# Ledger of designs, part 24: miniprotein binders against Putative cysteine synthase

Target 1, 336 residues: Putative cysteine synthase, of Sinorhizobium fredii (p55708)
Amino acid sequence: MLHTTVTQLIGQTPVMSIDVPGRNATLVLKIEKNNPGGSMKDRMARSMVIAALQDGRLPPGGTIVESSSGNTGTGLALAALEFGLRFIAVVDHHAAPDKIRMMRALGAEIRYVEGDFREDEVAVVERQRLAAQLGAQLPGALFMNQSDNPANPEGYTGLVDELVAQLPDGIDAFVGCVGTGGSMTGISQRLKRNNPAVRTIAVEPAGSIVFGKPGHPYYQSGTGTPAGDEVGKVLDYGCIDEGVQVTDTQAFETARYIARRKGLLVGGSTGGAIYKALEFIGAGKLTGTVVTTVADGGEKYLGTIFDEEWMAKRRLLDPAIAAQLDGWLFGKARAA
Below, E stands for the ipSAE of ESMFold2; O stands for the ipSAE of OpenDDE; V2 stands for 0.75 times the mean of E and O plus 0.25 times the DockQ between their complexes.

## First folded at step 12 (miniprotein)

Design x8 (from w1 with L74M E108Q; at its last look DockQ between E and O 0.57; V2 from the best seeds 0.00; counts 0 for: SAP 72.083 > 70)
Fold by OpenDDE base, look of step 12:
Structure x8 (fold): chain B 336 residues (1-336), chain A 116 residues (1-116)
Amino acid sequence: as target 1 above (336 residues)
Amino acid sequence: SPEELFRQAYRYLLRGRFDEALKRLEEVVKENPDHPRALYNIALVYFWQGNTEKSIETFERAIEVDPSNVLYWMWLAWLLYRTGRPEEARKVLEEALQRFPESERLKQLLERLKEE
């Protein structure tokens, strides 16, 4: 197919398998970092914009407004360009600098929330408030509100169709990250419709409140629900078999490990999902074809997750994680 | 059902498959030639495909079917303006303003066009 618009480049992402020695299981990575915006959020961003245009909620030449850590904003920036819209991204200090730069390069207007926040604090509530305000005040503006937008999970139905085609022997489990809940819901619901026996594991950061654990600060970005915020309404708990937590250290060390051992740069949330997938496989809790999405790429985190000094300063390094991963992937416990 | 056809069309749109989307929408129009929502969506798809002329023509048809929808007038005027037909756009806006004097959306569009 000869594509004529940038958003047509969304989807049809490749898969890569990782064998797990000694287990009847294969970890399959859906490489969503290959979308034009560099993340799986391109799917839902385009979906939300198309839905808004079709419903008449977004007028011609209108303005998209969204609170974003960067990935959704990048996707929305691409969609805005395609459909002749403006885009305002409401961000905070927790957003990766390269994500901000990318949105700006794509013509997005960047609005920062003001206030004193800790480095490990996400100003999600303030971002949402400002985005809602701008959506209400600006002519022709629409606040996308991804956490409460039904077009969010709908945007991932195509991802499942691709996976089903790519994996003709079937999918036995899905391990996904949960932020707004859109991808987890959209993917899990459709997988279970095709095969109700599919196991679904939702992964959130330690310190996230999605599954009722006490909230505390965490460094993972674009995932989880921080204390003081509300769980996204798009999240369907009914399609999630288990909710689990992953620490920043586990997530980031795994991302670093995958880069060193497999040559694939994955983001932090993906690192966490991979860690939990392997943990479950190693424990014999998951078997067969286990799918995890590479939600975004490590290229966006070269100065943080992949910077040893950055990690060390924040006490996020733990060689024991690498040893665990070696045990799962190579059957060798390396002495830490 | 028309609703299912719309859902199918939407799924194709998400994948950038405009031809398949149009096919489903046109099936709706065949069943109900005066279905304004179907015409509206067809017009949008033409716009997204880069076929602005067909989009304009389809919005004109949509207005003929349902002149009470201000959104159709807005899209028509906006597309005319964006394609270098400002006089025609002005005429459409003038007529729209007469029909919808209390439309905030229409006023917002007018302001947006002034900024370009």
Scores: ipSAE 0.587, ipTM 0.839, lowest interface PAE 1.1, mean pLDDT 92
Fold by ESMFold2, look of step 12:
Structure x8 (fold): chain B 336 residues (1-336), chain A 116 residues (1-116)
Amino acid sequence: as target 1 above (336 residues)
Amino acid sequence: SPEELFRQAYRYLLRGRFDEALKRLEEVVKENPDHPRALYNIALVYFWQGNTEKSIETFERAIEVDPSNVLYWMWLAWLLYRTGRPEEARKVLEEALQRFPESERLKQLLERLKEE
């Protein structure tokens, strides 16, 4: 099919498998980094904007507002450009410069929250407050409100349709990251509608409060609910069989391992999901076809996760992780 | 039923399956060719498919059927502007402002188009 718009290129992403010898399991990676904006968030961004245009909350030429300096912001910038809207991205000064440049290249207007925040401090409450304020005060503006927007999880149902077509022998488990809960909810609900026996495992950073654990800072971006923020209303706990935590070290060392050993650059949250999927497979808790998503690419993290000095300064390097992964994948420890 | 067809079309739209959404909306128009809600949604689907000329034509029909809906006028003007027809877009907005002289949304759109 010859497409005429960039938003038509969202989805239809490939899958890649990693065989786990001797464990009666295959880890399948849904390659969502191949979306035109570089992440799975393109799906939910398109969905939220379409919903708002369709029901008249956004007029033609209107303004969308959202609190995001990450993948949601990029996806919304792309959708706004394509659909003729202005987009105001509310960010803090911890936002990665290349993510800001990407949103600007797509026409986004950048609005910084006021105040000085430490490097390890997240201004999530202030960003959300300003985004809601701008949506309410600016004529023709609408705060997308991804955490409470039902079009967020609905935007991921097409991902499941693709998986079912790509994996005709069936899907036994899904291991996914949980942030706002949009992708975890949308994917898990649809998978369970197709097969109620499917196992669904939500992975959050250690320090995230989604499953009631104590909050503390973490470096994984685009995932989790940090201390001081509220868990997204779109998250349906009823479709999640188990919630687990993954440390930054586990997540980032796994991302680095996958890049070196499999040739696939994945983001930090993906590294965490892969780590937990392999841990569950290695423990015999999951068998058959186990799916996770490559939510975004490691190319966005070359200055952090894939920078030895950045990792060492933060005490995130641990060669034991590579040895664990070698043991799960090959039945012996391998130096990384 | 029309409500079920609209619901199906909506779900297809959110998944980016515009052809399937269009099929459902066209079933509504088959039973009622002047259904304003169906024409509106069909015009939007054409826009999202990048089929801008059909979108313009369908919004023109929606205005013919229901000239009291300011959103149809705004969409038509906006689409004309986006396709390099700014004089036609201005004429549409000026006609709409005569019908809706207190519409802040129309005034805002006109000001935005003048700046661009």
Scores: ipSAE 0.724, ipTM 0.895, lowest interface PAE 1.2, mean pLDDT 90
ESMFold2 (binder alone), look of step 12: mean pLDDT 82; pTM 0.777

## First folded at step 13 (miniprotein)

Design y1 (from x5 with R7E L113R; at its last look DockQ between E and O 0.72; V2 from the best seeds 0.00; counts 0 for: SAP 70.482 > 70)
Fold by OpenDDE base, look of step 14:
Structure y1 (fold): chain B 336 residues (1-336), chain A 116 residues (1-116)
Amino acid sequence: as target 1 above (336 residues)
Amino acid sequence: SPEELFEQAYRYLLRGRFDEALKRLEEVVKENPDHPRALYNIALVYFWQGNDEKSIETFERAIEVDPSNVLYWLWLAWLLYRTGRPEEARKVLEEALQRFPESERLKEYLERRKEE
């Protein structure tokens, strides 16, 4: 049957394999940027809204409220349109203008947190407070609270079913980013239920506190838990074999590299996951079919990650990363 | 079992597989015609598919099965209003007010409608 709603276009995303020469490993990218909202967050957004409607927590014509940097908000905006809801996105001064424009284009109401924040100051806590307040005060409103919503990880079970069907020879490892923890948990739990031997690697930004490292500022958006925030309750550490950190430079240079060498525009967090996946493969720590999700597309970062001046100003450029990637993907001979 | 079918349907809904969900929910209703949760979910799916008329009919049926659930009344009223049937919506709300005079959900709904 033909799809008649936008949320029905979520899922069934393609996979692309990248051969890793000289290694008994293949990197498989699940292209979640192809969801209608442009990210894998469409899955969890739909899931959370459907769950709330079915449970009666969200009334007809109600208002969903969420703190979001953009991807979740976009997904929720799509869901709101489909399900006859209003959506209020609570944002801060760090929100990418294009993400705000996209949410507005989809009918979202944008609410900014108030206060004098430094350019590098994280207002995540204030966003959550305001979102919770609006959810409590507005008639028929519901704060979605993605970091603590069990429907978040549940939204990714379908992604695993797709992967299993697309990769009949099996999946040996999953390398995923951890923000709220929903995708990492939802994917890893289900993969391990299918095959307990699957290795799961969770990647967070350097400066994130998910795995107990000291917090400091980082430029990667939509991933990690910044200092002063709390790790999402949806995160199941029990399904994660290893937590690792990736620097902004590693993540962004990898995203830039994938665009130039493979013609695929990936987001920053995805760049980080790909970098770590290849690092592990290169070190012989991962073998077989290694899966990473393309969580969102580089199209959202053309003025940042893919802007050389933007990168240079922030001292994020490092040609050594490209050389490392050349070594992993094309062998040492091309790195000259 | 009906409960297993219902859970399967729910999983399909979370994945946006509405047709598969409906098939299973219809099986639940076939085996248990008085299963209010199944009817409610069927009504929601019809709404999500843009079939407002079937959604309205199904909510009416759900109310017949369980008239104590204020949420069904709210959905019915809301759908009637959206489909250009405001007089019928008003009648539904009036009856709901009589049945649920202390319902916060109903009060909130009415408050929202005034703001629209």
Scores: ipSAE 0.728, ipTM 0.891, lowest interface PAE 0.8, mean pLDDT 93
Fold by ESMFold2, look of step 13:
Structure y1 (fold): chain B 336 residues (1-336), chain A 116 residues (1-116)
Amino acid sequence: as target 1 above (336 residues)
Amino acid sequence: SPEELFEQAYRYLLRGRFDEALKRLEEVVKENPDHPRALYNIALVYFWQGNDEKSIETFERAIEVDPSNVLYWLWLAWLLYRTGRPEEARKVLEEALQRFPESERLKEYLERRKEE
């Protein structure tokens, strides 16, 4: 189809299956890295901006504000370009320089929080506070407030429409990452409206507080709720059958495995979701068509997850993970 | 009902399904051709589809049926500048100033435009 705007390129992403021999299950990957901003967050970013323009909270030529140095920031930057808006991204000094450069290339204005911050709850809270302040004080500005914005989860309902069309035999389970809760909520609610029996499993980093476990540092980005932050109001626990944790080692070694064995560069949170999906299938806990998303691409992690020195310095390498994956995929049917 | 059609259109808008949203909004206009809320949303859909000329025409119609909403005037003026029609945009803003001399939205827009 011939599109005339970049936001028309959001969605209609392909699916890919991974066979799990010896099990009554198929793992299906929804390839959200193919969105124009490189992640599934393009869907929610467009949704939030459209909602604000439609209801008049955001004037023509106005300003969007959000706390993000990651995929949400990229999605909002491209939506702002397309809809003639200014975008202010509120970041801290731990933000990766290349991620900031990407937002600047898309026209975003960068605003740094002041202070001596570690990667902890204090920096996250101060970023959100400054974003809310700017949205309230600057003329024609609006803080998108992704964690509390109902247009966030609603932006993902079209992903389910696509899955239904792509998978006519049905969907038996969804395994998704949880950050703000937007994608997990939006996808799970719509799947359960279609089939209340669908299993929905939310994956968070070990050290994330979404499901009430003690917080501690983790390296997975774009997912989880760290200690000191609050779980997003958009998360609907009622549509989630089970919450599970995945370690950085499990997530990152799986991403590396999928790249070497399948030729697909996936991000760290995707590695975690794939690991847990295969673990559940291998244990016989999930059968039928099991869907997860490739939320973003591995290209963003070439200097981290896909850098052996970076992994080794952090003691994240574990060859036993590849052995587990081989057992689930090629050599140990009924092994778990 | 018209409210049900707006709810359907809104959900399609958030999914980026602009053609489907437009179909629902056009059903509202079929029942009431002078419905300003429907015309506003249709004009926005044309803008989001990159159809600036249709968007301008639809905002002009929205102003015709409801000249009291300053936001329609701001959208029209902004689109006219964006599409290289600055004299028409100035006339729209001059009329808006006369109709809404105390509008904070209009003052805010003019302040931002001067800084560009």
Scores: ipSAE 0.754, ipTM 0.915, lowest interface PAE 1.1, mean pLDDT 90
ESMFold2 (binder alone), look of step 13: mean pLDDT 81; pTM 0.761
OpenDDE base, look of step 13: ipSAE 0.641; ipTM 0.857
ESMFold2, look of step 14: ipSAE 0.748; ipTM 0.912
ESMFold2 (binder alone), look of step 14: mean pLDDT 81; pTM 0.760

Design y2 (from x5 with Y46H Y81H; at its last look DockQ between E and O 0.06; V2 from the best seeds 0.00; counts 0 for: pae O 9.2 > 1.5, placed apart)
Fold by OpenDDE base, look of step 13:
Structure y2 (fold): chain B 336 residues (1-336), chain A 116 residues (1-116)
Amino acid sequence: as target 1 above (336 residues)
Amino acid sequence: SPEELFRQAYRYLLRGRFDEALKRLEEVVKENPDHPRALYNIALVHFWQGNDEKSIETFERAIEVDPSNVLYWLWLAWLLHRTGRPEEARKVLEEALQRFPESERLKEYLERLKEE
C-alpha cells in the first residue's frame, strides 16, 4: 500500500543485533531513529493527539502546546500537520539547534523560555509553566503535558508488537531510558504482560532524581528528571526491575564508539542505555536477548556529542570508556 | 441521518479535508438548524481557512443555539479581539461570566483584555 501521509511512516522500524562474545547474550537495537520525525517520540505524539481529538478535548483547527527538548515537539509537529492543527513548541537553551530547526521547518511555532540558566541546566519547570499558560490562554488550545498524559505510554504498544514479531525466540530483557517515563512504562508493561520473566532496566542520567538519587546538572537531553522538577505521573515503577544511572561521559563516549565501530549514529540517551546494557551483560546480570531502543539519531548531535572540541571543553572525553566497550564487544581489552 | 452526516464530516476534519467536511456540515445544519456541534465545527473550519468574519457569525449562531457551551464564548471573544474589536470582546466575556461565574478561564482572559 502506498502511503499518502508522512505519519503513516511511523513504526515498523528495523532491528540490528550486536553479538557479545564470550557471553550468552545478544544486544538488539530497535532503530526508532528511522521514524519520520527521527525519534521514537513520533509514536507517543500521535497517540496523544488522537486521544485528545477522540475525547473532544482538542477541536478541529485547534492548537496543541507542549514543552519539549525537540523530539516530542517534532512528533507533535507531524501530528499537527496530519490533523490540521497549530502547534506551539516551548523550548529552552538546552534544546539542540537542529531539533528546533526541524520543528520550525514542519510549521511549529517556537517559544523560548526567558531566564538566566546554566548551560548544563535544563529549564524544564519553566517550559512546563509557559506551555500550560499558553494552553490556557488560547481558545481551542490544549497543553499536551506528555509527562502526565496516559496516551504517552499507550503510544508504544505498537513498538512492542513489532519487537515480538521481529524476535520470535523471545525477549529476555529490556534496557530503556527514562525521562517522562512514557516509553519505559509503555514498553515494560506490555513486555511483562507477554512474559512476566522479562527483566526491565531503566536508565537515567547521573544527576536525575527519578530513582531517589541527589539531583545535579547533566548534559544529556530528553532524558531524566532534573532537580526541581517532578517525576512524570505516567511512570510506573512497578514495571521496572532496576533503576540505574549513567554519566554523561559514559553515554556520549558510547554514542561516539557505536558510530566509529558499528557505523550507527545514535543519540546520547541511547548511548547511555547501550553502555548499561553491555555493563549488565558483561557482569553476567543479563543473558539472552537484550533489547534497547535507538531513541533518536546522532545526526541531531553532530555539533555536540560528535564534536571533539565541544566534548573536550566540557571535560566529557574519557578514552577508558572506549577500552571498556572493546572489552565487552570484542573480548580483548585493546591495550591503549 | 444528520448524526451520520456529522460523523462523516468529523472524519473529514480529522483528515484535514475541510472542504468535504464543510459540505456535510452544511447539510447537517440544513436538516437540523439547531445542531450545536455542527455550527461549532463550521465556525472552526472558517477560522482555519482564514475567514474570521464568517467564523464570528457562525459562533454567534452557535451561542444562540447552545449558550451553555463556554468554549463558544471564548472563541467569539478571542476572534473579536484578534480582528481589532476589543470592546466587543470584553462585552462578550462579561456576558459569559454572568452565565459562568466560576469559570477561571473567562476571568483570566477578561483580566488580560483589561490590561491591554
Scores: ipSAE 0.007, ipTM 0.244, lowest interface PAE 9.2, mean pLDDT 90
Fold by ESMFold2, look of step 13:
Structure y2 (fold): chain B 336 residues (1-336), chain A 116 residues (1-116)
Amino acid sequence: as target 1 above (336 residues)
Amino acid sequence: SPEELFRQAYRYLLRGRFDEALKRLEEVVKENPDHPRALYNIALVHFWQGNDEKSIETFERAIEVDPSNVLYWLWLAWLLHRTGRPEEARKVLEEALQRFPESERLKEYLERLKEE
């Protein structure tokens, strides 16, 4: 198909499997890093912008505003370019410089919150407050408000339609990351409509508060809800069978393992989802076709997850993780 | 029903399936050629697919059917301006301002157009 616009390149992403010999399961990866903005967030960003233009909340040539220095910001920047909008990304001074450069390259305007903020508790709230303020005060502007925007989860229903077509023998489980809850909700609700028996497992960083555990700092980006922030209103707990935590070490060592063993460069949250999927398969808790997403690519993490010095300084290296993955991937099936 | 067709089209729009959305919207217009909501969404789809002239034509039709919706006038003027027709955009905004004299969005856009 000959596409003429960048948003036409969103979706229709491939799948690949990772064999789990002797475990009565196949791990299937939906390769969302292939979206033009590099992540699955392209889907929800397009969905939110379209909804706002369709219902008149955004005028032609208007301004979208969002609190993001990551994949949502990239997705909104490319949507704004294509749909003729300004985009203001509200960030703090802890934002990674490369992520800011990417948004600027796509035409985003950057607004920094003022004041001294502690990580993960205060700056997130102030970023959201400034984004809401700008949306309300600037003429023709709108705060997208991804965590409370129904167009967020709706943007992922097409991902499930693609999976159903790509996997005609069925899907028995989905293991997904939880940030705002948009992708977990949108994917899980649609999967359960097709098959009410499908197992849905939500993975958050250790230190995220989505499932009621104590908050603490974590390095996984683009996922989780840190202490001091509210769980996204779009999250539908009713479509999630289990919520689990994954440590930064487990997530990042798994991302590094997949790169070395499969040649697939995945992001940190993907490493966490794969780790938990394999753990559940190895324990016999999941069987059949188990799907997870490669939510973004590892190319954005070459200076962190894939940098030995960065990992070592933070005490995130643990060779026992690779050994555990070898056991799950190449070990014997549990005797019935 | 027309409302079911709109609901289907909306879900396709959010997924970026513009051709599928357009098929449903065109069925609504086939039943009611002067349906302003359907015309508005058809015009948006043409804009999103890069079909600027078709989008302009459809917004002109939407204005003809429902001249009371300032949003249609803003879209038409904006599209004319972005396609290199700023004098036509200015005239559309001036006519809309006569109909909607209290619209700050129209006044603001007209002032920007004059500075070009």
Scores: ipSAE 0.683, ipTM 0.883, lowest interface PAE 1.2, mean pLDDT 89
ESMFold2 (binder alone), look of step 13: mean pLDDT 85; pTM 0.817

Design y3 (from x2 with R7E E29V L113R; at its last look DockQ between E and O 0.85; V2 from the best seeds 0.69)
Fold by ESMFold2, look of step 13:
Structure y3 (fold): chain B 336 residues (1-336), chain A 116 residues (1-116)
Amino acid sequence: as target 1 above (336 residues)
Amino acid sequence: SPEELFEQAYRYLLRGRFDEALKRLEEVVKENPDHPRALYNIALVYFWQGNDEKSIETFERAIEVDPSNVLYWAWLAWLLYRTGRPEEARKVLEEALQRFPESERLKYLLERRKEE
């Protein structure tokens, strides 16, 4: 199809399978890094902007505001360009410089929170406070508020429509990351509407508080809810059969494994979801068609996850993870 | 019912399925060709699809049907500006401001034009 806008290029992403025949399972990867902004967040960003323009909360030519230096910010910058809006991204000085440069290249205005903030819950709260303040004070502005915005999960229902068409033999399980809860909720609710028996497993970083575990710092970006922050109101716990945690080491070593063994550069949260999907398959808890998303690409993490020195300084290297993955993928099959 | 069709169209819009949304809105127009809410949403769908000319035409029709909705005027003026028709945009804004002199939406749009 011939499109005239970048936001029309969102979606219709391919799938890739990894067979696990000794475990009667196939792991299917939905390649959301192929969206024009590099992540699945493009879907929800377009959805939130369309909703606000359609119902008149945002005037034509207005300003959108959001607390994000990551994938949501990129998606909103793309939508703002195409729909003729200004975009203010509220960030702190811990934001990766390349992510800031990408948003600037897409026309975003960058606003830094005041004060000296560490990478912790306090900086996140101050970013959200400033974003809400700007949305309320600036004429023609609106804070998107992704964590509380019902258009967030709605933006992912098309992903499920694509999966159903791509996998006509059915989907037995979905293993997804949970940050704001938008994608986990939107995907899981839609999957369960099609088949109530589908298993839905939500993966959060160890140290995230989404499922009631004690909070502590973690390096995984774009996922989880850190201590001091609130779980997003868009998250529907009722559509999640199980919530599990994945360590930074498990997530990052899995991303590195997939790059070397499959030639697919995936982000850290994707590594975590793949690790848990294979662990459940290896334990016999999941069989059949098990879907997860490649939420973003590993190209954004070359200076971190794929940098040996960066990993070593943080004590994140563990060669035993590759051995675990080999055991789950190629586990002992009985002789026929 | 028209409300069912609007809800279906809205869900399609949020998924980016603009053709399906348009089909639902066109069912409303079949029963009532002068339905201003349907015309408004159809104009927006054309905008989402990148068809600025059809969007402008449809907003003009929505205003003819219901000139009392400031949102239709704001969109039309902004679209004319966006597509390089500043004199037509000025005329639309002048008429809209006479009808809605206290509209913050129109005042914002006027200020946005000055910054461009």
Scores: ipSAE 0.706, ipTM 0.894, lowest interface PAE 1.3, mean pLDDT 90
Fold by OpenDDE base, look of step 13:
Structure y3 (fold): chain B 336 residues (1-336), chain A 116 residues (1-116)
Amino acid sequence: as target 1 above (336 residues)
Amino acid sequence: SPEELFEQAYRYLLRGRFDEALKRLEEVVKENPDHPRALYNIALVYFWQGNDEKSIETFERAIEVDPSNVLYWAWLAWLLYRTGRPEEARKVLEEALQRFPESERLKYLLERRKEE
């Protein structure tokens, strides 16, 4: 049957494998940037809206409100259009300009939080407060509250079903990013139900507090829990075998490296996940089929992560990261 | 059981697997013709698939089964407006407001349509 709506284009994303020489391991990328909104968040956005419509919490012609760095908002904008809803995205200065432009192009109303924030400061708490306020005050409005919404992790079950079909020889490990925790929980729970032996590694930015480390500012967007915020209720620690941190430099240099060496534009959080996956493989901690998601595309970060001047100004460049990646992907022989 | 089938259908909806959801919902209705929640969800699926006519017909059927559910009336009226049938929508709203004079949902729907 031919698709007639944009949300029907969600899912069935391709996979790409990266061989790791000298290791009994293959890194498999699930290309979620190919969703119509350009990220894996399209899945959970649709899920949350459908759940709200299904149980009557959201009336016909209602308004959805959400705090977002851009990816969730884009997904919600698509869902709002399809289901005849209005959408208000509450954003901060940390959102990529192209994500804001995309949400506006899709008909979203953009509301900025007020206040003086550092460039490297995440204003997630203020966004949530404003979103909750708007959801309570506007007639027919509903705050989606993705961090505490059970329909968030449920939206990723289909992603696992696709992966299982695409990888008939099995999945040995999953390396994912943790923000709200929805994708990590939804994917990890389902993978472990299929195979309890699957190793799950959750990656957060250095400076995130999800795994009890001290909080500090970081540049990675749409991932982690900043200091002063609360870990989302949707996160299930029981399905995570290890929680690890990745620096902004590691994440962004990896994203830059993948573009140059593999021709794939990946986002910053994805860069971090790939870096950690390769680090674990290189150390012999992960073997077999190791899966990570390309959560969004580098196209949204051309003026930041992929801009050398932007990176240099913030002292985020480190040639040593590229050397490490060369070591993992081409063997030690080229460092010579 | 119809309840199990309904739960399965719901999960399929969240995953965007509307065909699988619809199949199970239809089975629920077959086994329990008076299951208004199943009809409601079938109507939503038809709407999401772009089949407005079938959606409208199914909401009408849902109202026949359970006329006390204000949400069904709201959806029917909204869909009629959305599909360019404003006179029919008005009639539905008038009847609904007679049944539910204090419904904030119906009032909101009426107000929004005036702005549009």
Scores: ipSAE 0.578, ipTM 0.830, lowest interface PAE 1.1, mean pLDDT 92
ESMFold2 (binder alone), look of step 13: mean pLDDT 81; pTM 0.770

